# Ledger of designs, part 87: miniprotein binders against q9h3h3

Target 1, 235 residues: q9h3h3
Amino acid sequence: EDGFTAEHLAAEAMAADMDPWLVFDARTTPATELDAWLAKYPPSQVTRYGDPGSPNSEPVGWIAVYGQGYSPNSGDVQGLQAAWEALQTSGRPITPGTLRQLAITHHVLSGKWLMHLAPGFKLDHAWAGIARAVVEGQLQVAKVSPRAKEGGRQVICVYTDDFTDRLGVLEADSAIRAAGIKCLLTYKPDVYTYLGIYRANRWHLCPTLYESRFQLGGSARGSRVLDRANNVELT
Key: E = the ipSAE of ESMFold2; O = the ipSAE of OpenDDE; V2 = 0.75 times the mean of E and O plus 0.25 times the DockQ between their complexes.

## First folded at step 7 (miniprotein)

Design M68
Fold by ESMFold2-Fast, scan of step 7:
Structure M68 (fold): chain B 235 residues (1-235), chain A 100 residues (1-100)
Amino acid sequence: as target 1 above (235 residues)
Amino acid sequence: SLKDELRELLEEIVELAEEALEAIKEGNLDEAKELIRRAIEIAERIIEELDDEEIKRRAELALYLLKMALRAIEAGDPKKAEMILRWVIKLVRILIEELK
């Protein structure tokens, strides 16, 4: 496909990761300060590149909340990227299985549940619920994108430590639902993000591993979770 | 032609970014910063003179990344600047290929 579009998205993601973040760090900040921080930095009003009329005059890449027990572990991202370049030049097939193996070999195991919401009250309310769940210890870490120039949907990312740990991924889904979230959730391993593999990528890979839909009165979990890669219903 | 002139300017940005990477590897950070500033000036000229919104938007991203690379060196993180410059080279090369 159009490799320029995929590279463009990857470069924008890298820039957001490198620009300053607005962080509520529960490891060093009392939980009682969270509500004031959320009121000061609602994601529907924080702008990506800064605006005198917004809460920020300077660029903001992400708005994040770190839990009390959060311990960052990105694995060997440099080794992963080097192995990815070697794979592309080797003539070996690029499949979900080969990417999974590269991720395991280099310990790049984190992944995230994603929800996309339009700027406004529902986004800000959903983010507040997720942020409280993180500070209360039900989730480890989360972030939300600032408002883009285009004014499109914003994304909330809720991270888990290991995308190969199915139980851990499902526990995070349950915690998100317990926080009052009812919208569609999709789960993406970070290995896809680090390698710049998005929808409409050159390799025609689906970066979504799991999908969660809210279900009232059905299963004990409050949601139906599907393994998209294997077409297996988990709940 | 205008297309050929644009391609030559884009090729100069790639050459300057590649030279900046070599300067960083050799520990010559002052030279790397000057090469990046020259690449920034070329990118700014392209954006100012171009009326194609799609190409202009892509050139704006490359300019933003070049400025980030410069700030990374100034902040004492030349390895971060290397990663950013490799992205600039990749994006600009893709654009050059599309102009063939």
Scores: ipSAE 0.548, ipTM 0.852, lowest interface PAE 1.5, mean pLDDT 87

Design M69
Fold by ESMFold2-Fast, scan of step 7:
Structure M69 (fold): chain B 235 residues (1-235), chain A 100 residues (1-100)
Amino acid sequence: as target 1 above (235 residues)
Amino acid sequence: SLKDELRELLEEIVELAEEALEAIKEGNLDEAKELIRRAIEIAERIIEELDDEEIKRRAELALYLLKMALRAIEAGDPKKAEWILRWVIKLVRILIKELK
């Protein structure tokens, strides 16, 4: 592949971010309207590029829920992109440490817990649980991808403000588990998303920092969180 | 050959996108839109005439981005169009490199 699939995925992510979003904003909309909104826009039925037979005739990039306390902070994404292009043209090595430094310098600190599910009831049920947790204040913000033309799994993203704040990342994992989510979760910093670090990236970097697996009560919490790079359990 | 024909069409898309970027930088938005429309026509021809699903999928993404850039100019956001066109150039150049 030599970089094509990573650039392709990055361009698709950029297009999704730029296309319209379907948003339930708890800062301006009563929580009592959430169930009707979830019924109108189940992620298994909303199509990425629009379809007259789906809930949307126009393209939808993301389906999102904003919590009451949500305050968007994207950092300096333009400065990050410019520094990234300079780094690539300089020929200097691209490593996890270099990307972390780039993110800190440009204040691109947000990150997200990811869960990948096939289109259908389980996806819609998981999204509804996450959306309710956001509106109830247990999580801050989340989004889910619409259904792609080629099918495949959809992704639910549950955001935290700072990927370098390990305790905050772990608190979000606990809240996701409390919402009834039992599937595998992985944690990815947004800097990796902006720079095209996906499973098939040309720099051969692990695209996620943490992994969370559900456990049936054998520990102090409902899940075990692993540092992916060092293979060290955090919980 | 088919690969040589594809290479020439893809090179034309890159050249049109690069010219559109320069037109935007110079404030020539009508010229930029015409250049993007020509690139769209080429991408549509690739999609229509080819049965190779991988190349077709890559051309479909480039076409989608070209149409997004055109809409951005029409909506009064030429800086957004510049960003999108840089992605088009990047993706098409990668595809050209992979043609044997």
Scores: ipSAE 0.454, ipTM 0.814, lowest interface PAE 1.9, mean pLDDT 86

Design M7
Fold by ESMFold2-Fast, scan of step 7:
Structure M7 (fold): chain B 235 residues (1-235), chain A 100 residues (1-100)
Amino acid sequence: as target 1 above (235 residues)
Amino acid sequence: SLKDELRELLEEIVELAEEALEAIKEGNLDEAKELIRRAIEIAERIIEELDDEEIKKRAELALYLLKMALRAIEAGDPKKAELILKWVIKLVRLLIEELK
């Protein structure tokens, strides 16, 4: 990635957030309607920009499921962005600790477990499992990207309220594994997303805090979780 | 020649988007919409002439954002349109650099 690619990705993310979402909201919709909704909107078939041959004729930014107890708090994103601009002009070192402090100060604490899957049955099956876990109360909220024009991998995002709460992050990982998910998972705080910090950035920051790998054979819970920031095995 | 023509058209899109931002700040929403519509027409012509799939994809995103900015004004959210137009200007300037 270069600066051109990073800006393009940031603009695509902004556009997806601003476009309409297909939402199953368990706070207002009976859980019994979930299976029909999942059958109507499989993420491998829902198109990002609309297509007469797909479930949607109009653009869809995200497909999301909100849990019954979901209560979002995005924090002060505008204050965070202003502080980030000030930090960049101050000459102070930009480190993971500095970003963490900015996030805490502005209450921008949410984060997400990410999984990337090719369009197809495995993606749709994984999403159905995650959606059921959300509706059943084991996870709080999740979303999945629609199919891109060129059929690249799609992403499932499973959110937690506070990336500084390690136990909460690990609890979400356990729930994802219990839902039958076996692929690689990575955890990213939303503060990095709001500031446009991706894998290749000029400050050499790693936006991924945790990595989870499915563990085969001999474990009651099937994951190994690595703290990427401190290079320490947690499970 | 073709590359020079494409660069000039991209620069015109930037100018129209910048004028649209000023029109929004002044409360001239009808003027802003007309400027955005003109930018959309130019972007559509440019995309039809592009051979490079990666550059075309980036130009298509800029076109999509122009249409989104227009819809935002029509929906009564000119502040959202300002944010989107700033992204258009940034992306189109990067595309101009790519064509060097």
Scores: ipSAE 0.509, ipTM 0.841, lowest interface PAE 1.8, mean pLDDT 87

Design M70
Fold by ESMFold2-Fast, scan of step 7:
Structure M70 (fold): chain B 235 residues (1-235), chain A 100 residues (1-100)
Amino acid sequence: as target 1 above (235 residues)
Amino acid sequence: SLKDELRELLEEIVELAEEALEAIKEGNLDEAKELIRRAIEIAERIIEELDDEEIKKRAELALYLLRMALRAIKKGDPKKAELILRWVIKLVRLLIEELK
């Protein structure tokens, strides 16, 4: 039964990726227009499937901000999936290291810091801070989920180009904290998303690589970052 | 039984989705669209007649994905439709297993 729940969640995520996105693209839009765009599309009010009473009448999969230097590269996802199927049928051990090598081989390197927040002022304020950091060049790209029909928490995703570049991942965490974000963050490489590595996967893999916890008055970074796979503190 | 009737309708959706995948691979996009439309009609009937809210929610996602696959073909992206249809097949097969 748990396999059914994981597949359902993965299918919902795929549908969101494929539905239209509301995008502020700093490559083509002046930064001076950001505040008006944020006021028009607060994530707590944008509905997933559209509602005449909301900012959108049609479905919206994601609300996104692209930085000036953003250049999308998903790598060879088809090659990754074929290699993953071969690995599963080979009986070879499936570990974080094996998945990392698979991702490198197929150039599927992007990853993201995740934060989950309830709909409301705190979510909208957090998203506005992240969006400004993206437009100012401190982050590369970010997106936030619209409000679901059933309600529940929404997710902000802040992307980095290369999950194997630990310094880049930590730099993104620092920029998120500098934007005023204090909630728990977890870092997930996109390879895990493409291969369906979620909570309670059958390979007993942790679904995230890093965890960031805010520290009140502790340090210039404002957070402690843990490598979850190795149980080692990085900051 | 009602449960056996529901299972037969879900199996029909799987068969239509599998045939649509084969049609796309062969470049028969008009046939693929027709097969997807037939699967949509069955999913709509299931949702209209079903009282179980959890099963209905799962069937609604499958319906949403079928409509998305149809739009993808219409927009000239049959590879996107293939990926979506594979998800439809997975979800509907899992629902069939739950009903056993």
Scores: ipSAE 0.542, ipTM 0.856, lowest interface PAE 1.6, mean pLDDT 87

Design M8 (at its last look DockQ between E and O 0.82; V2 from the best seeds 0.69)
Fold by ESMFold2-Fast, scan of step 7:
Structure M8 (fold): chain B 235 residues (1-235), chain A 100 residues (1-100)
Amino acid sequence: as target 1 above (235 residues)
Amino acid sequence: SLKDELRELLEEIVELAEEALEAIKEGNLDEAKELIRRAIEIAERIIEELDDEEIKKRAELALYLLKMALRAIEAGDPKKAELILQWVIKLVRLLIEELK
C-alpha cells in the first residue's frame, strides 16, 4: 500500500522539477537585487498551480537561488536508471553501499539538506536567511517549494555537490545553523530521489543519510549530526 | 458496476498513453497529441464523477501529467513527453490495481 504513495510522491516531484522555476541567479544578477526579489516571491504566498491573487498566475515548481560559483552537474541520470534496472534484475543485494557505488559510477553525487516548515512568516524568514547565505557564498544553491493547494508544510532544500564528501555535508549544516535555522534537518542524496527511495520504499532503506538537530543549552557546536545508516554521532 | 466502469475508463487511458508513446517513437507527433487529448477527456470525466478524495487526487495528478505531456510535444520536446507518459502509465496502472 505504501508503495503506491511512494510512486505518487515521486511523480509529484518530477512534475515540480519539470514546471517553471522562479530563480534568483547570483551569477548574472547583482546581490543588491536579492531583497526586492525575496519581497516579490515569498514562498508562503507563491502558489504551486498559479492564482491571479498570488505573486504568480502560472504554475511554479520551485523557487531557487543560485550562488555565484554554482555549476550544475546532475551526472549521468539515464545511465544510473539503466544500471538500477540491471541491479534489480541481477539479484544482487540493494543496500546503501550498492546505491553509493551506482551514484559514484554515474557521477550522480549531489545531495541536499531538507527542512520542513509551515507556511507563514517563519518559513519566509528562514528562506530569506538561506538565500542570503547562498548569495554571500556560504552555501552553493538552494530551493523552496511553493504553497500547495491543500496547505501543509513546505520544504527548503540546500544542496551540496558531493554526498560522499562528509566534511562538505557537515560544513553546509554549519552554514545553515549560522543562518539562524533551528529546526530538524535531514540529508538526502539525489540518487535516492532519482531512484524513488522515499520513506515507504520496498527495499526498506532509510530515505536519508544524516539527521541534524539544533543543540539547545549545549556546547557551541550549534548542532548534533547523526549518521542514520550506522547510528553514529558525527558531532 | 460503477467500479467496473471506472476500471474500464482507467484501462482506456493506459491504452491511449501507450499508443501515444508508440506514435512518438514513430515520429507521428500529431497522432500522439490526438491520443493524449482523448486521454485528457476521459480523465476529466472520471474526476468529475469521483467521490473518493484519495482516488480523485491520484487521477488529478495523472490528468496534470497528461496536460504536461501535450504541452511538451507542442513546445518541440517529444522526449520530455515520452518520460511523462511513462509516469502516467505507471500511476494509472497502480490505481487500477488498487481498485481490484
Scores: ipSAE 0.582, ipTM 0.868, lowest interface PAE 1.4, mean pLDDT 87
Fold by OpenDDE base, look of step 8:
Structure M8 (fold): chain B 235 residues (1-235), chain A 100 residues (1-100)
Amino acid sequence: as target 1 above (235 residues)
Amino acid sequence: SLKDELRELLEEIVELAEEALEAIKEGNLDEAKELIRRAIEIAERIIEELDDEEIKKRAELALYLLKMALRAIEAGDPKKAELILQWVIKLVRLLIEELK
């Protein structure tokens, strides 16, 4: 993967963010309607571009669930981007610490746990579990990518308010595990997304801060969380 | 060569997108829409001539974004269109480099 691949992935992500979303908003919709909504729009059947025979006739960027306590706070993304451009021009070293400071300065602190699953029953079941956890107030907000034409893996994103709040990040991991999710999880700050820092970035930055592995019979959290930057287990 | 012709057409898309951005900034939304429409037509022609599936996929994304920018202007969100067009320019320039 080269720099061009990174830019392509960034552009695809932008396009998905700007296309219409299928949203269940627990702030305005009764929780009792969630099951019907999940049945109507299973992620494995919702298509990115609204293919014939899909539940959606129009393009869908994301399928999302908003919890009752969800408040969108994106911070100063424009200021962040300007500062990032200035930093690149300055030739100063760019480190994870630099990105953290930029995020704090501009109040762009959101992050997400990511899980990748093949299309099918397992994905839909996982999404249903996450959606219920959001509606029940155990999680704040989550989204899942629609099915691509190529049939690749779909991603579920579970958000936290502050990637610098280690406790909050760990609590979200615990809630995801409690929802029955056993796959590998990685945690990525949104600041990395906004700045176009993906796996093949020119600065060789790791875009993920944490990794969670499911553990049977282990700690009360049901997972082992690794700080990838420091190579330290947090649980 | 075919590659040279395709690169020239891609460069024209970049120019049109840049002009559309300027038109939006000046409040000339009708002009911006026309420029984007022209870029769409060129992109569609390029896609028909591309044999490499990876390059074709990337060009299709650029086309999709151009259409999205047009819809954004039509929906009364010219700022969204500006952001999209900036990405179009970036992607198309990368395509030009790949065709060298």
Scores: ipSAE 0.688, ipTM 0.912, lowest interface PAE 0.6, mean pLDDT 92
Fold by ESMFold2, look of step 8:
Order: sequence, then structure tokens, then C-alpha cells
Structure M8 (fold): chain B 235 residues (1-235), chain A 100 residues (1-100)
Amino acid sequence: as target 1 above (235 residues)
Amino acid sequence: SLKDELRELLEEIVELAEEALEAIKEGNLDEAKELIRRAIEIAERIIEELDDEEIKKRAELALYLLKMALRAIEAGDPKKAELILQWVIKLVRLLIEELK
């Protein structure tokens, strides 16, 4: 039963990836157009399937902003997936360390900070701040889910290029906080996504590598970041 | 039985999707579109008759994917349709196994 639920979630994710995206690409579009674009496509009003009354008449899988320095590099995803299948049949234990090594070997090193917010002003304001940070060069790429038919929370994803580079991951956290975001952030390496490994997986792996909590008057960086694998605070 | 009838309809969707996938590989895009339209029609009938919300959700995803594959062919991207149809076959086979 859990296997079918995981495959259903993976198929929904694939469908969103393959549907059209609404993209502001700073590599080809002037920064002065960003505010108008944000006003036209607030994520709380852009619907997944193009409902009547929304700004989009067709399905939208994601709303995204690409920074000037964004250079797409997914790594050897096909080789990663093949090695994953071989590992599962090898009898070797599957641990966070083995996933880390697979990701390094196949150069699938990207990951993302995630935040979940209900539709409304708070979501739209947070997205606008992130989008500006991307266009201004403090972040490289971000996306936000559109409003789902059943409602519920939406997700903002802020990508980094190397989950093994702790300083780079912490710099992205700082940039997110500088945009005024105070909610809980969780960090998931893309290797887990490409292999279809979610929280209720049969290997009991934790896909969340880092957690970030905003601290008022505490940390010099304004957040407390916990390494979930080692149960140690990084800040 | 009603459960056996549902399985037969789902198996027909798999067969149509497999035939559409082969038609795409052979360059027969008009044939692929017709096969996908037939699969869509069956999926819509199944969804109308379903009373189990979890099974209905799974069938609705398969229907959406079939429609997405059809749009991909119409947009001139048959390779995208191939990938989508592979997912349809996988999901519908899993649903058939749950009904045995």
C-alpha cells in the first residue's frame, strides 16, 4: 500500500514538472518588469489547473524565478537511478551515508530549502521577497507551487547547487531570512526527490538534512540551523 | 462481479496505452492520439462509477496524465508523450493489483 502511495505522489510531481511553468527569467527579462509580473501572478491566485477567475486559463505546474547567474546542472540522474536499483538488490544496508555517496558519485548535488504557507497575503509577500532576492543575485533560483484544487498549504523551494557545501546552504538560509521570512525552513537534497524517497519511506530515511528556525535577538545570522543527521546545531 | 468488471476496464486502458506507446515509437501519431482518446473515454466512465475516494483519486490522476499525453502529441512533442504513457501504464497496473 505505501509503495502505491509513493508512486502516486511521484506521478503528481512529474505532472507538475511537465505542465507549463510561469517563469520570470532574469537572464532574458529586465529586472524592472519583476514587480508587474509578481502582481499579475500571485501564487495564492494562480491555480494548478486554470480555474475560472484565476489569472491563468491553462494548467500551471510551477511559478519560478531564474537569477542572472542560474546555470542548470542536474548531474547524472540516470546513472544515479541505475546505481540506486543495483544498491537495493545488493544486500548492502541503505543509510543516509550511502545516499550521500551516490549523490556525490553521480554529481546530483543540488538541494532546496522548503517553506510551507497557506494561500493569502503571507504567501504572496514571502514569494515576492524571495523573487526579488533571486533577481538581485542573493539567491539563484526559486519556485512556488500554484494553488491546488483541494486548497491547503503551498510550497516555496529555494535551490542551492551543493548540499555538501554547508556554507553555501547557510548563505541561502541567511538570504531567505533577509527577505523577511520567519517560518520554519527544511532542507531536502534533490537526490531524495529523484529516487522518490519521502518521509514515510520503507528504509526509514529522513529526507530533511537541515532545519532552520528564525531567532529573534539570538543568533548573529538570525536563525538557528540544526543538522538532522548529526543532531547538532550549526549556528 | 463489479470488481472484475472494473479490472477489465482498467486492463483495457493499459492495453490502449501500450498500443499508443508503440504507435508513437513507430511515428504513427494520429493512431496514438486515437488510442489515447479511447483510453480517456474509458477512464472517464470508471471515475463516474467509482465510490472509493482513494481509488477515484488514482483513476483521476491517470486520466489527467492521459490528457497530458494527448496534448503533448498535439504540441509536437511525442517524446514527452512516451514518458507520460509509461507512467500511466505503471500507475494503472498498480491499481489493477490492488483490485485482485
Scores: ipSAE 0.602, ipTM 0.874, lowest interface PAE 1.2, mean pLDDT 88
ESMFold2 (binder alone), look of step 8: mean pLDDT 87; pTM 0.877

Design M9
Fold by ESMFold2-Fast, scan of step 7:
Structure M9 (fold): chain B 235 residues (1-235), chain A 100 residues (1-100)
Amino acid sequence: as target 1 above (235 residues)
Amino acid sequence: SLKDELRELLEEIVELAEEALEAIKEGNLDEAKELIRRAIEIAERIIEELDDEEIKKRAELALYLLKMALRAIEAGDPKKAELILLWVIKLVRLLIEELK
C-alpha cells in the first residue's frame, strides 16, 4: 500500500522543498519588518504555482519564518536513506523503535507540530501568531504551505530540534497555545518525512508521535498532549 | 485501445528519463536537456488525453517534476536533476500500473 498515495505525497513534498521559499529571517531582518511582511504574503493568498493577481507570479514551495536562534541541523539524511534501503532489503521488521534508532544513529532528530486549516482569515491569523512567536523567540522556526490550485486545507509546521526531547516538544506545544492556537495539533518526526512514511504506508506505522488538543481553562498549559503510541497523557 | 496507447507513451517517458539520467552521469548535459524536453512534450500530450481527474493530477505532478529537472540542469545543479528524474520514473511507473 505504500506505492501510490505515499509516493505522490512524497513527490509533492520534495517539489515544495525544491521550489523557492518566501522567508522572513529574524537573524538578518529587524522584527519591526514582520507585520509588513505578513501583510504582503498572507498564506491564504500566496499561490503554490503562481498566479497574476496573487502576491506571487512564480511558484512558491513554502512561506517560512526563521527565529534569531535558528541553526539548521538536518543530520546525515543521506546516511539515513542508505540505511533505510538496507533495512528494507534485509527483511528485518520495520517498527517505530527501528526508525527511532535509525534517526538517532544518523542524527536526523528534528520534528514538527502540524496544524491543518482552510484558506481564509483563521489560517492567516494563526500563521501571524506563530510567526510573531518565532520572531519573539518562543519558537525556533515555522513554515506554512501556499494555497493549492484546488483550494484544499493548508498546513502550518512548527519545528523542534529533537523529537526525542519530550520536554522540548511539550514546550513548543505550550508556545503554540500561548500564540492563540486552538485547533488539533499532531507531531511528526522528520525521519518519517525523509523516508516517505505517510498515513498510508505498507508497514502500517502511525507517523504521528504526539497529539495536542486545546483545553479551555483546565490546564496551566492550555492543552492535553497524548503519546499516540503508548496511549499515555503527558500533561 | 486508448489505455494501451497511453501506457506506451508513459513507458516512453520512463525510457527518456532513464536516458537523461545516463546522459547526466556522462556529463552530457545538453543531451539530458533534450531528452527531458521530449519527455515534457509527451507528458503534455498524455494530460490532454486523460479523462480521469485523479490520474490527470498525478500526470500533472510528473510533468511539473520534469520541468523542475530541466530548470535544475539549467541552474547548474545536475545532481538535483538526477534526484527529480528518479521521482519522475517512480511516479510514471505507478501511473502505468494504475492503467492496467
Scores: ipSAE 0.541, ipTM 0.851, lowest interface PAE 1.5, mean pLDDT 87

Design PA1 (at its last look DockQ between E and O 0.64; V2 from the best seeds 0.49)
Fold by OpenDDE base, look of step 8:
Structure PA1 (fold): chain B 235 residues (1-235), chain A 85 residues (1-85)
Amino acid sequence: as target 1 above (235 residues)
Amino acid sequence: DREELIRRFEKLVELAEYLLEMAERALKRGDLKKAELIIRWALKLLELAAEIAEELGDPELLRRVEELVRRAERLLEEVERLKRE
């Protein structure tokens, strides 16, 4: 992807974050209502801009499920961005370590496992599995992108509180696998999203820290997790 | 090719316009931080659109970008005004 594509994707992601969300909040809604909510708002049918005949008439940025233990903490994203701008202006080298330190300093530590799926039953089924895992407390929070006008793959994001906590990242992978997800997973810190670090960025930073591949008959986790920065298997 | 550049331009402009609308809504809600962030991203998209317009040598495309830039700048000025209140 060229720089144009990276900036465009960043802006689209921002727009999606700012549009209304369809949320199931397990803190306020009984778990018994989850199935009805999933049936009402299947991700493959919810449209980004509220197309005629869709379950939504208005734009939807994300469909999300909040677990009982979910506490929104975004940290100091503004301070992070200011520091990032200053860093760019300074001409100092930008490394994954630099971004990690910025994230820690500004308490922007959230990250997410990402899976990309084509619209349809498989996506909706995967989402239902993830949503259930969130409501059951195996995961804290997840979101899925609505269907785009152009079609294409939708993304499910499963969040962890701290991308620097390797154990927590691995536990979330295990929970996703336990929910029946077998596709490729990639892990991206939110700091990379907030700073517009996408594929083919000018700093040659890999926005993905971890990769998880499903493994048949393998370890108790059912996956192999690769640290992409160090090219080391963690499982 | 030229057609692809035009397509990219139109997508950038469309998204920039949408972001600016969102920024206006954020301002109305008093969310100055979000408004500023959105406006900055819109400006980045408009910079990319301007580069395409220049590459195409199309003054009308450039004019469209400039109009949106002025809109973004006005919104940014409004953010700064509201931050001082």
Scores: ipSAE 0.283, ipTM 0.710, lowest interface PAE 1.4, mean pLDDT 89
Fold by ESMFold2-Fast, scan of step 7:
Structure PA1 (fold): chain B 235 residues (1-235), chain A 85 residues (1-85)
Amino acid sequence: as target 1 above (235 residues)
Amino acid sequence: DREELIRRFEKLVELAEYLLEMAERALKRGDLKKAELIIRWALKLLELAAEIAEELGDPELLRRVEELVRRAERLLEEVERLKRE
């Protein structure tokens, strides 16, 4: 939706991943230190490229919180990328099913709920809620983008281990809602990110598997969750 | 549309410049594989920027792209040189 090419978005993502991260790691840091860390590094104030007037003088790619039980497993990303290139040259159909199969074959199963918020108090408050849910064990890991020099919305990513585990994806949505989040959420498997598949892709694939909207008045889950591919409500 | 193309061009060039600075830092750290990956991404973005410059018919924009391409090529030569050490 932002109008940038897939190559531009992929290059920005690569740069952010390679630049230093500000991490609160609950596996090695007492939970009692979280509030001070959040006050020191509010995402609305941390700048992408560093600024003497911000909390960081040097570039920051991501601000992240790792839960006590977090154990990263990216799978075989190199094998996935090689298989993707082979698929493109093979002439075989490129569909959600073939991408799902590539992801399973190469154990690239993680995915994330995404929320986009403007810089300011609401972003910082939302991030603090997510970070506390991670440290308390309701979520496994999350990160938030720093402020770009042009402004614009920042993104909070809340990860799950397995995008094929629908119940796990829905449990993460519930935990996000319990943390007080009311904005639109979209769920994207990391396989799409590693392959550089965004909205304006050559294959007309929808990288979003699920969409969650806050439900006012009476929803047992606090949200309506849609399976975007089939346009079917799950709640 | 012309205004949009100019903004896209500036964003591509700005990101490419940043990537080349990252590549220089990676090179100084001895991360040859990372440096090469970053340089190739910078060259990809510069190719897209060159297409926009040509569409706009602005030789100054094309000159700016060509300067960055030469910088990227010099860094890639340095990567290849260090691989032989």
Scores: ipSAE 0.489, ipTM 0.852, lowest interface PAE 1.7, mean pLDDT 87
Fold by ESMFold2, look of step 8:
Structure PA1 (fold): chain B 235 residues (1-235), chain A 85 residues (1-85)
Amino acid sequence: as target 1 above (235 residues)
Amino acid sequence: DREELIRRFEKLVELAEYLLEMAERALKRGDLKKAELIIRWALKLLELAAEIAEELGDPELLRRVEELVRRAERLLEEVERLKRE
């Protein structure tokens, strides 16, 4: 990954965040309307820029489902970013522990399980399962990227409130698996996203805290979760 | 390598042009802070595209970038004008 790729990806992410979103909000919309909404806006057919023949005529940055308990709270992102700038000029080491402490101090605690799937039935099926889990209250909020102009894998993000709450993160993993998801999941705290820290960063920080692999063979929990920072099995 | 450079150039210009369209929509809504942020991102991408155009030695590619830069600068001037109102 180089400077061109990193800047391009950051600009794409910013554009998607700022474009309109297609949202099913369980706080204001009856759950019985979910299946029709999912059928109207399958992520494999909702195009990023509103291509002719797609269900959307305008650009869509994200497709999202908000659960009844969803309470938006991004924390002190401005203070986080200011403290990050100060830390970088301080000469002190930048470590995963430093990032964790910044996130705690500024209450930027949300994070997300990620899954990457090619456009098609498997993506739409996975999204539908996640969306139902959100509306039914097993998950809080999720989003999925629309179909890109040039194609490629799309991402489903399933949010949790507090990446430091390991039990809560693992409960979300279990709910994802209960929805029938078998692909690899990776977990990234939002602090890394807000600070623009990606996999190939100059501090060699690993933005992925956990990996979850579907566990065959009859375990009641259904996944094997690895703590990437400490290289230890959690399940 | 030349084929790859052209591919990178076209991706940067395409995204930059989309960002300028987003900035125009933000201006229509009166969201000056959002418009300014988007314009500055577009200018960052156009700077990279200009570097590629110079490496390719292709005056037409550089002219395309400069046209978009002028468009971005006009939008930024409009943002400044509206701030004074």
Scores: ipSAE 0.586, ipTM 0.858, lowest interface PAE 1.3, mean pLDDT 88
ESMFold2 (binder alone), look of step 8: mean pLDDT 88; pTM 0.862

